VHH binders against Transcription antiterminator LacT (lacT). Designs and how they scored, part 3

Target 1, 292 residues: Transcription antiterminator LacT (lacT), of Lacticaseibacillus casei (Lactobacillus casei) (p24401)
Amino acid sequence: MPKIAQIFNNNVALVDLDNRGQAVVRGRGIAFQKRRGDVIPTKQIEKIFYLANETSRQNLYFLLKNIPIDVVTTTYEIIDVAQKQYRLKVLDYIYITLSDHIYEAYKRYQAGTYQETMVPDFHIQYPAEYAVAKQALQIIATNLGVQFPQSEIKNLALHFINASGEDDGEQVFGKSNEASLSQLVQEVLKRHHITRSHSNGNYYDRFMIHLQYLIDRLQRVDTYAVTIVPEVATELKQNYPQSYKIASEIFDEIKDQLYRSMSEDERLYFIIHIQRLINEAPAQNHSQNDSL

## First folded at step 17 (VHH; from r3 with W101Y Y102W)

Design k2
Fold by ESMFold2, last read:
Structure k2 (fold): chain B 292 residues (1-292), chain A 122 residues (1-122)
Amino acid sequence: as target 1 above (292 residues)
Amino acid sequence: EVQLVESGGGLVQPGGSLRLSCAASGFTFSSYAMSWVRQAPGKGLEWIGRIYTSGSTSYNPSLKSLVTISRDNSKNTLYLQMNSLRAEDTATYYCARGRPYWSGTLSYFDYWGQGTTVTVSS
């Protein structure tokens, strides 16, 4: 019997199923004035997305950290059409990239900043992906109330084109990011001629250990940051411009690799570590010394 | 508002070299990973590689020895250097703004250029 485990909004809930595990259910008013433990009448369920195992549930909540439930269920519905109606084999990362794309496009549309792109037409080689994208516009309009222009078909199709293939089992979203993050940071440091040496080894090793703690903290749902007052932030930028530049480059590239927000406190912590690694003199003291 | 404009295409003899450019405007270029993609006549899309904001690169393994991607953030410009060109490298070449997948191994693209045509023929 479908019993509410969690309410996301009036129209969407997580339910427990006796013999089939859990599912996300969507329907008009399906959770209105309901509470945890209540039974949802099955005739009110318009869409159901089964969560076959713990990995599926972990992946759902990973998406929900950055993407609203209505966009996530819209993405699930579109991918379900691609797999069941068009028999497309797609890599699981499409759940991340398509949901991110739809949410960003939605935000731009609601803000009046949506821009049609000059994307060439690739439909001759990718007819199934374009057919899915055409249906996706209708699904988005129904679920999110946004009528994207027809040119958006080309953008949506590219997500399926890029994700073509078959995974070796169900992927755990976000689990491989730590290896990529460490490699990315080491490459940025090397590009700025910062490598582990005898004189900096303690600072270098502590910074790399901090990266591991950052990954662990970001993978939890808890708070992301220690708050630092704005005066400290402006003083660090002004006094240590090279350290700020390198740390900001690292921070910005991590945002490309990690699909979620990072607090500005992490940028400031990177500045402190980079300053210790390169031993940068304060710019105000440096300017006074240069004028002698 | 977001614009990507490729240039530098044309006719090149087999064994030749060519550098393509992509001029970016309407966004903070230094904050985005950038990619090159090509489409040979009558064929599907082939990813060439990407360059992250760090300057780190990732390439299609079959093309890695033939291409070099670079960027100049002060000029908002992305480059593709191609060497030892063959007839099979004839294609329309596109630059695209994208995001790496969480693992950094794949990307998706939110904006594309119009493309520039490279023809490799005697």
Scores: ipSAE 0.208, ipTM 0.642, lowest interface PAE 5.1, mean pLDDT 78
Fold by OpenDDE, fold request of step 23:
Structure k2 (fold): chain B 292 residues (1-292), chain A 122 residues (1-122)
Amino acid sequence: as target 1 above (292 residues)
Amino acid sequence: EVQLVESGGGLVQPGGSLRLSCAASGFTFSSYAMSWVRQAPGKGLEWIGRIYTSGSTSYNPSLKSLVTISRDNSKNTLYLQMNSLRAEDTATYYCARGRPYWSGTLSYFDYWGQGTTVTVSS
């Protein structure tokens, strides 16, 4: 029988299962006046969400940092429907995006600022996702007491559409800002067809090391922003426009997604590293080779 | 109310160029990253690119050579310049607002326009 490992509220608990796994269980009053270690009768469980591994558990807690448990469990329920009933393959990040969406929509609804139309209708191309979304509305209504209009279907469906794909592996939510930063940068580099090779391996590795130091700096409250002269940035931009572009993309991705307070000066370092990686010649030198 | 309105679509010949616009209202435009997404007839959604609040851009590698995204914050307008258009670029083009400070590799958009249709045909 499931034993309570953690109580989230009167209706939701984390339980230890007999097979040494864990699950989130939901049911009316299932955790009422219960304590850790108490057994939850199986008959009282309305929904069970299995946590297959430690990563799943961590991901759950990651969500719970910012999203209420009722919204999270609602999201899990919706995703289960998608996976089990409609056999949709979705990437793990859908737990984050969908939870966030539902929660934000919920807040807007409560605040009286909910807008009926957010996205175009793509139901023709994505009938399964829209079907799931339709059910999701019902689930949301039941679980959260919010009746969104039918127009919300397309908003919900879009999350499934965007998350479509085969699971490339265990995605750890909230990976240390460190791992996330490195991954983010690598993805940007990949988009620009910059990959580690024998020819650029030294520069690539140096850049990765730089990122590690950056992370360390970003985590330190007292990081004296190295005041780099704005003139240097302009010069680099002029001399290495491609490097500047890529570096700026990296910079903005990091700043927007991971470290909002990152200094603008960090872009300069990115430019230098990228320039080395792509071996970009100064723009002034390209004009001389065409005249010969 | 958040509003995004695309314009500039139409019929264009192969090899032609087109500039799309997206007029934003109901929010602080300059505070949000914006993206372009398209959907070809009978196909799925395709992300084109993003412009950050700083003005920096990110593009779909498959489309990078053909598109330029820009913004004018004073006009609350997003632009998509497309060059050397091909038949395969026939699609409805959407502007979308990015979720602010979303930690993740996924482009999450909370608001979309109704789209503008581009047809590339001889």
Scores: ipSAE 0.436, ipTM 0.778, lowest interface PAE 1.5, mean pLDDT 87
Fold by OpenDDE, last read:
Parts: structure tokens; C-alpha cells; sequence
Structure k2 (fold): chain B 292 residues (1-292), chain A 122 residues (1-122)
């Protein structure tokens, strides 16, 4: 029987399983007046999310630092549906990116600043992802009490598309620019032998999150790019030439193939993310200005 | 809680030397690049230099003062050695932590100290 390892709230707990694994369990009142070590009856568990490996556990803890547990478990439920019902293959960073997206959207909705996406319809190209996204909206409505507009399906579907795993599948003709951005970046990274690993997983996932934010910005009409001080850009270029090269390739491909109006400042962010991914040491004997 | 506390400022004569310290706490100091910045009265912030996790350094070429940045990870302390000080070096000096990664519209420097004031006067 599952034993409580940690209580997140009255309805959600981390449990130790008999097979020495862990899982997040959700159920109405399952952790109410419970303590660490207490057994949770199986009948009270509405949803169980298995943590299959250390990476899964680490991802969970990472999320919980900044994202409410209810949002996290909602994300896990959605992904579970995608994997089990629709048999979508997704990379592990989707737990982070989708959670972040849902939480940010939730906050905007609550603040009255939620904006509908202007992403063109692509359901023909990605019917499964749309179906999952549609169900995701229902799950979100049920769990979080937020009824997003139907247009949100596009945003949710994009997360699944961008996190698509091993299917070297045939580039579906007519992919939206938004749907292709993360894939494009991943392809560039792959060309440079940058892949997600246990050692760089955190940096990799954060980069993917950044890309989602970028997509969001690119979809907004009133979004102004942050002006980066030229001296900082110069310094990064000089100190991290390999990172700069890779970042520039990513930048150029995105700008050329997907978003022509993308700000030059985005290159700077890419440099920093890439530098972390490849662990590039700064070049010696370069003195450049670094302004605030 | 992340804290940066600068010290070592004061009055110095032209041509003098001064060593500033920045005590860091609340984070893994050795995992972050650190910078020194300054602000002269009535002027904007000026970047002085950076020391990376590797110990390598980068400096603002526009500064005429001789500066050396160093760090002692065992003491969680950042240093700024300044030599041949001039009146124009009068400023409040700050240590700043660089972010390990960018996200959204975040700035590279995420934490600053309260600063230590250096006055160069005859």
C-alpha cells in the first residue's frame, strides 16, 4: 500500500510504493489529517502519477518550486491522457513547459489580461494533438476552474507538437510556424550533438521554456522586445564564440523560416542558454563592456 | 535569502589604492559569475568587470583605473582591487550576481548589494 512521503495539500501527496518507487496521488481529502508514513487506501486515490525515474522526481520538485501543485497535477493528468489514450510520444520537458504555460495562462486569466492566440488553425495537420488539447481544456476547467476559450486548444496542442519524441516522422506539410519553432531548434541542437541528458536536463528544459515564452511574445501584437545593451552582446560573443555560433544558427533559421520580425536581442538569450548546455568556458584575454 | 554585502569603501587620496570586498550568502557562490558595477553621483551605472566561475575575468576597457577582480569561493567573497585612483573613480560600488540562464525578459544581473561608497579626494 502506498505510504505518504510528503503531503502537498489535503488532496495531493507524494507516496512511496511497495516496489520502492514513488508516485504522486490525487484524491479528495486523501491527505486530510494525515501524516508522513500513513497509508493511503487505494480506493481513495482518484489519480496516480508514477515517478518512473530520478529525472521524473527532479522535474517534479523543480516544478513545485514555482508552480502550484494543482497546476502540476493537472499537467500530469493531461500528459497521461496524451500518452495512454492517444499514445503520443513526448519528451520529458513537456512536464515543465506545459505546467508553466498553464500556470501563466491561469494567472493571466485571473488577472483579466488573458489574450486569445492568433495562431492559425492547424488541426488538419495535427488532429491527435488537437484532440488531446481539447480534452486538456476540459481537465483544466474541472481541476482549476478556468474555462479557457477554444482558441487555447492551439496553444496546448503546440506544446505536444513541440515536445514530440522520437518520431522522425515526415515533416507534416503545412506546419505552422509556431508548431515548428521548437522542432527547428531541436534539430539545430542535434546537428551540434546537443541532446537532453541527465546532466544537462535542467538547462535543456529551461531553454525549451524560454522558447515557449518566445512563441508567446511573437504571437502578441503589443509585445516589445527587451533592448539589450550592445556591450553585453559583444562580450558574450567574444567570451563564448561556440555558443554564439550555435545561437546564431538557431536565430537565423528561426528568423528566416518562421518569424522574420524576431528581435535581434533574442540571439543574446540563445547564447546564454547554449553556453549552459555545452558548458563553454569563457575565452581568455577578451575585455569588453558589460552594461546593465 | 540571497545577500550581497559590499565593504571596504571610504576616503582615499588620488593615486591611492583600495580593495573592496563583497560577502555573498544564501546561494552557491561558486556556481555564479559575479560582477562589479559602480555609479558616480549624477551618473548612470557603469560595469567594471566580471569574474566567471572558472576564475577568468573580463573588464570594461573604458575604465582608466587599474582594476583586478578576484574571488575566494571558500569564503564566498568577491574582491575588487583598485589602484591609482582618481577623482573620477568616486562612486558607489556594487557587486552583482549574474543569472545562470535567461528566461523571458529577465535581466542578466538578478541580485545587487547595497553598495559601498568610495571617495577619491585630495
Amino acid sequence: as target 1 above (292 residues)
Amino acid sequence: EVQLVESGGGLVQPGGSLRLSCAASGFTFSSYAMSWVRQAPGKGLEWIGRIYTSGSTSYNPSLKSLVTISRDNSKNTLYLQMNSLRAEDTATYYCARGRPYWSGTLSYFDYWGQGTTVTVSS
Scores: ipSAE 0.000, ipTM 0.250, lowest interface PAE 13.5, mean pLDDT 82
Fold by ESMFold2, fold request of step 23:
Structure k2 (fold): chain B 292 residues (1-292), chain A 122 residues (1-122)
Amino acid sequence: as target 1 above (292 residues)
Amino acid sequence: EVQLVESGGGLVQPGGSLRLSCAASGFTFSSYAMSWVRQAPGKGLEWIGRIYTSGSTSYNPSLKSLVTISRDNSKNTLYLQMNSLRAEDTATYYCARGRPYWSGTLSYFDYWGQGTTVTVSS
C-alpha cells in the first residue's frame, strides 16, 4: 500500500510502495491533513509517476530546486503522453527545458506579461510533436489553471522537435551536466585545434583538474564572490586576444547552460589556462613565461 | 514586444556570397545569445550557428567553413555571411533568440523571425 514519505502539497506526495520502490502520486486532496507514514488508498491516486531507483529520485529533486512540484508533475505527464501515446523518442534533457519553459510562461501569464510568440508554424513537417503540444496545452490548463493561447502550441512543439532522439542509458540530472561540461570544454578546445599532446600535456591536465574543482565549488551551498582588479582583466583581453576568445566561448557555454550566476572572475582563470595551453605571445608586449 | 526581422535574402548565383541581417527590437539584444536556423524546401530545420554575448561563435560542424555569424550590439543587429553558395543552400533563413544548451548539443529558442528566403539558382 502506498505510504507517504514526503508531502509536497495537498495534492502531491512522494510515497513508498510495497516493492520498496517510490513514486510521486497526484490526486485532488490526497495529502490534505495527512502526514508522513499515512497510507494513500490507491483509488484516490489520479496520476502516478514511478521512481525506479535512487537516480530517478535525485533527478526529481534536481528539478524541484528551481521548479514547483505542480509544474514538474505536469511536465512528467506531458512527456508520458508523448512517449506512450505518440511513440516519440525524446532525450531526457527535455524534462529540464520543458519544465523551465512552462514555469517561465506560467509566471509571465500570472503577471500579465505573457506575449504570444512569432515562432513559425512547422506542423506539416512535425505532426506528432504538434499533436503532443496540443494535448500539453490542455494538460497545463487542467493542472495549473492557465489558459495559454493557441500560439503556445508552437513553442511546446519546438521543445519536442529539439529533443528528438534516444538516450543510450540511464541519465542522472546534474551529474550528466557535469560530464557534459567536460565534453563541452573538450569540444571547444578541439574546434580551436587544441588537443592533449606531448608538448602541452602538463597544462592540459592541470586545466582539466581545474574544471573538476570549479564544478565542486559551484555546487557548494556557500556563496562567495571575488572582485578582480578591472585593469588585470582588461590587460589580459588586450594582450591575449586568442586566449580570451577561446576562454570566453567556454565561459559563456558554462554560464548560459549550467551556472548562470558564475562570476566573471572565472573567465580570468580560463584565460590564464588557455594562454598556457597555446603559449600565446602578448599582442602588445612580450612576456616571459612563468610557471603559474 | 519582442520582434526579429530578417532581411537580405534574394536570388544569387552558385558560387556567390550573401549577407543576411536580423534587426532585433523589444528586448536587450546585447544580453542574449542569438542563432541562425534554416529550412530548405520540403525539409526540416537545420541549425546554422550561434553567437554569444561575448562575440564568440559556435557553428554546425557541417557548415562552419561556409558561414560567419556576427553581431552589432549598438545597432541591435545580427548578421549571417554566407560564401560559396550552392543550390542546396536554397532555404528560408531565420534568426532566433534563446539560451544555448551545451555547445552543439541542442538549442532552445523562445523567439523567431518570420524568415528571409535565399534562392541559389543553378
Scores: ipSAE 0.040, ipTM 0.563, lowest interface PAE 7.4, mean pLDDT 77

Design k2
Fold by OpenDDE, look of step 17:
Structure k2 (fold): chain B 292 residues (1-292), chain A 122 residues (1-122)
Amino acid sequence: as target 1 above (292 residues)
Amino acid sequence: EVQLVESGGGLVQPGGSLRLSCAASGFTFSSYAMSWVRQAPGKGLEWIGRIYTSGSTSYNPSLKSLVTISRDNSKNTLYLQMNSLRAEDTATYYCARGRPYWSGTLSYFDYWGQGTTVTVSS
């Protein structure tokens, strides 16, 4: 029987399952006047989203700091449909990118500044993704009360397209031969015996792609500082001390050698990427669960 | 409003060269990395390459020898030079603005052009 691990609001909670897994559960009043450790009756659960791996849990935690839980659970519902009904294979980062997209679109819609997308229509080549996107609009409408135009399907589908793939270690993007941020990071990784392999190839490549985005961000003239909640960084540090260490080394090297004005928030992203690369198990810190 | 408008597509013979342009408006062009993506008929999306704000570039390894990406910030224009074109290069070519925050197996772009079609045929 599901036991509450964390309460997000009166209607949504993280629960521990009998099989030692975790899930996010949604139901009207499901967590009302409940506490950690309390059992949630199955009858009260309207939706259950299984967290298949630690990455999913991390993504959830990260999202919940900046994105309303209703948006996050909507995203999970959409992705669940994609995976179960349409058998789409998606990388775990989609939970973050899609949630962010939906939330931003939602805000624009509420503010009256929503604009239709100029993204081309690729429905012929990606029929499954577009079908999912279409359902996503309905789910969004139901859960969040926002009626996006049909053109939004293109945006939503693109998230699935971008996140498509298997963890087969196949390199998708080329590497620059120039001395760059990527080279620096690779050297650090090598020092820690982290090299690209068949088993970690997708994570490795994603990290490299992230670095490309970072380069772009750091070189941007009109750079808006990305603010990440400090508590998230603290928690990641506690849960993944080895990842934090390596991430910090990378951070310091970059800051020292390349970009002195780099935001401290970038460390968070490095931690997440490194944790995926080395598959670090979360440290059992019993003490932090009591403060939430 | 952010706009990207590709041009320069058309019919070209095998072995020929073509230069595509992407006119950007509605944002500070120089502040964003830009990419080219193509889609062949009946095929999926293929990332071609990216040019950063610094002018540095990254390419798909399969296409690196055949393409050059450049930009003119004074004209808010992105370019794709293609040489030694083959039939397999027949596709619709899109310019896209990069999103700086998240990444995946395929780069995430927040804005796209409508595309320009290139047909390589004898």
Scores: ipSAE 0.307, ipTM 0.725, lowest interface PAE 1.5, mean pLDDT 83
Fold by ESMFold2, last read:
Structure k2 (fold): chain B 292 residues (1-292), chain A 122 residues (1-122)
Amino acid sequence: as target 1 above (292 residues)
Amino acid sequence: EVQLVESGGGLVQPGGSLRLSCAASGFTFSSYAMSWVRQAPGKGLEWIGRIYTSGSTSYNPSLKSLVTISRDNSKNTLYLQMNSLRAEDTATYYCARGRPYWSGTLSYFDYWGQGTTVTVSS
């Protein structure tokens, strides 16, 4: 008896199962006018995605931080086809990259800025990946109501080509080697001639402590952050262009290691701390000027 | 329209060096991570490396000693320098653009060039 634990929308809910497990269930109107605790008839369920353990649950919520549930379940459905019908072995980071790709393509399509690409045709060497991508286009159209052009098959196939391989057990999304991340940040700072010195030691040490807390927060799946007004973020970029550049460089390199989008709020914390390290004077009339 | 055009391919002797160029147009080049990918005749795709908007680079470990990726944002041009070339480096070389807000260690690309062929032969 699937019992609603959380409603995501009229068509998708998290349910508790009789065996104390959980699943995400999808079907037309299965949660319409229902509440937590209500039972969903099993005949109404069109797709079910079992959450076998706490890692699976944490990975789901990691994706949901920035990607809508309908895109996430569409991604799960496509990857199930790849694994079950085509026996493809894929690395777990494909859940992150494919869901992000589909959501970005969806947004560009709805905004009228979608551009077809001139991706070379690799289907001769990768027939299974292309077959999966062809089915993925149909699944996307059914679930999200977007008719991507046939050229999108090439982009979707590249995600499976790029993620080819086998993980050692289920991966925890968002985890990375924090020692390697700290070293990477220190290398960026050194490239900009920022090292710990007697004159900046207190600010440098506070920055490194904040970096550790930021890394720890980014590796947790259940944290929430309040976003700031985008105009404030734009003003900080305009007023502290060097600090913004350094912070963005750090974020580019960290993002590569953590498999997630980073919010404007997260970038702002780095801008503020970089500004304190380099003592950058604000730009006048939205242009740079010399420090005092 | 986004366009990537590779050039600089051709015949080179073993042990030689070659620099490939990729001219970019139709987008703000400095805002995108860029990559090189190659495909030897009859083989699958092999990622070579990427250069981030920051100027930092990441390379395929098996090719790291052979290649250097650089960019000139004032000329909208991506470069691949290859040294000590071997017959096995014979391939079609493609430049590719990463997405503007996602350039992690997970390589995928939304735009590709047509490729330029490098042949390493005596």
Scores: ipSAE 0.073, ipTM 0.587, lowest interface PAE 7.1, mean pLDDT 77
Fold by OpenDDE, fold request of step 23:
Structure k2 (fold): chain B 292 residues (1-292), chain A 122 residues (1-122)
Amino acid sequence: as target 1 above (292 residues)
Amino acid sequence: EVQLVESGGGLVQPGGSLRLSCAASGFTFSSYAMSWVRQAPGKGLEWIGRIYTSGSTSYNPSLKSLVTISRDNSKNTLYLQMNSLRAEDTATYYCARGRPYWSGTLSYFDYWGQGTTVTVSS
């Protein structure tokens, strides 16, 4: 019989299961006047969300830092419908994106500032996702007391569309900025067909080490802005246009997703590292000495 | 109100070129990364590429057609240049505004245009 491990509110609790697993359970008043260790009757459980492992638990708590438990459980319910009823395969980050979306929409709705979506309708190509989205509206209405317009279906469906895919591994929410940065950079490199090989391994590893130091610098308030002479940047751009391009993409991704205050000077380091990785030769200034 | 309006679509012969435009309004265009996405008939969404606020770009590596994304912040306009078009490039093309702090090829876009249709046919 499920035993309460933690009470989130009167209607939602974390429970220990007999098989040593944990689950989030929802039901009207299931945790009312209860304490840790108390048994929850199975009949009172309306919804159960199994936590498969410690990572799942951590991820739940990650969400709960910023998102109310009712929204989180609503999200879980919606995703369960998608996975179980419609057999959609979704990446784990959907828990974050969908929870955030629902919560933000909820807040806007409550504030009277909710706006209809401008997203195009793709229901023909994604019938399952749209069906899930339609049910999601009902679930949201039931759980959160908010009736979104039908136009919201497009937004919700898009989350499933975007998160479509097979999970290649356990995703930990709130990865360290370090891990996220490394992953981000690797993904960019991969897009440019730059992977670690025997031939570039040294340069690749050096670049990764550089990124670690970068993270350290970014975390320190006293970032001595190494004033790199703007002229150097121009020169590098001219001499190594491909490296510059890739480096700039990396730079912009990091700045956009992780560290908004990152110095422009960091781009220069990226250029140098990328140049080494791809072994780009300097662009030949064809000085057309047409001495006519 | 945020608005995105695509234009420039039409009929083009194989091997031809086309330039699409996306006019943005209702927000500070220069402060957002923008993307192009397309949908071929009977197919799913395909991310084409992104242009960042700095002007740097990222493209889908699976694209067979030559594409170039650019922007003119003074005109609040996003562009997609396509060259050597093939029948498989027939699609509705959308511009979309990216949501900050989310990664992915089909990143969470919060605003979309209505799309412009490109038909490549002899």
Scores: ipSAE 0.487, ipTM 0.792, lowest interface PAE 1.3, mean pLDDT 87
Fold by ESMFold2, last read:
Structure k2 (fold): chain B 292 residues (1-292), chain A 122 residues (1-122)
Amino acid sequence: as target 1 above (292 residues)
Amino acid sequence: EVQLVESGGGLVQPGGSLRLSCAASGFTFSSYAMSWVRQAPGKGLEWIGRIYTSGSTSYNPSLKSLVTISRDNSKNTLYLQMNSLRAEDTATYYCARGRPYWSGTLSYFDYWGQGTTVTVSS
């Protein structure tokens, strides 16, 4: 029988299962006046969310850093509906985006600052996602006590529309992880027809290693800045316009999506690395390494 | 309060060009990355491209040679220039504002325009 490993609140607990696995269980009053080690009778459990492995457990606690357990379990329940009732294939990042959205919308509603969306209606092409979103409003009302207006269906559906797809495996949630940042950078490079090849492999690998060390610096609470003269950055733009363009796209993608406080000095480092990667000649001559 | 209003759609012949505009109000336009998205009849949403606060751009590779995104922060206006239009470019075109996350979650669009329809037909 399920034994309490941790109590989150009167209605939600982490339990150890007979098979040595863990789950989050929810039910009205299920943990009220109970302690670690107490058994929760199966009939009291209204919802159960199995944690398949250590990654699932780590992802749960990542969400709990900033999102209340009741919102997290509400998000899990909505995604279960999408997967089990509507057979949607969704990418794991939806757990992050949907839980954040629901929590922010909840806070705005409680503060009287909720604004109805201007999102267009896409239900004709995305009927399953809209059906899930409609049920999500009911689940949110039941679990969180908030009656969002019908227009919220459009916002909720967009999370499922955006997350449509199939992961290669379970994703690790985080503020920034190496795979996510590396994927963004590789997508920019691919948009410019730059992939690892025999002729560029040395520079490509060194750039990816530099990116890995940059991630470590950006995750720390210390700023790194190289004082550069603006004239150097302007000269690089004029002499190496392709490298400047590609590097700036990489810089802006990282800054806008992950690290808004990233130093402008890092743009210089990207320009230098991209110039070496593509071997761009100064602006009067473009090398054979250009691609379409 | 936040509003995005597209304009400039209409009927155009194959091979033609068209410039779409998106007028923004109710927020500091220059502080946000902006995107264009389209939906052809009977098809799903297709991301066209994004313009960053720096003015640099990123495009869907299948559309890169056909489109140019620009912005005029003094007019709070986003633009989409399309050239060499084909029948398959018939769609409703939306401008959208991205939503940043401190958690590193991928942005998706929190405000959209109502769309402007482009029909490419003889």
Scores: ipSAE 0.148, ipTM 0.609, lowest interface PAE 6.1, mean pLDDT 79

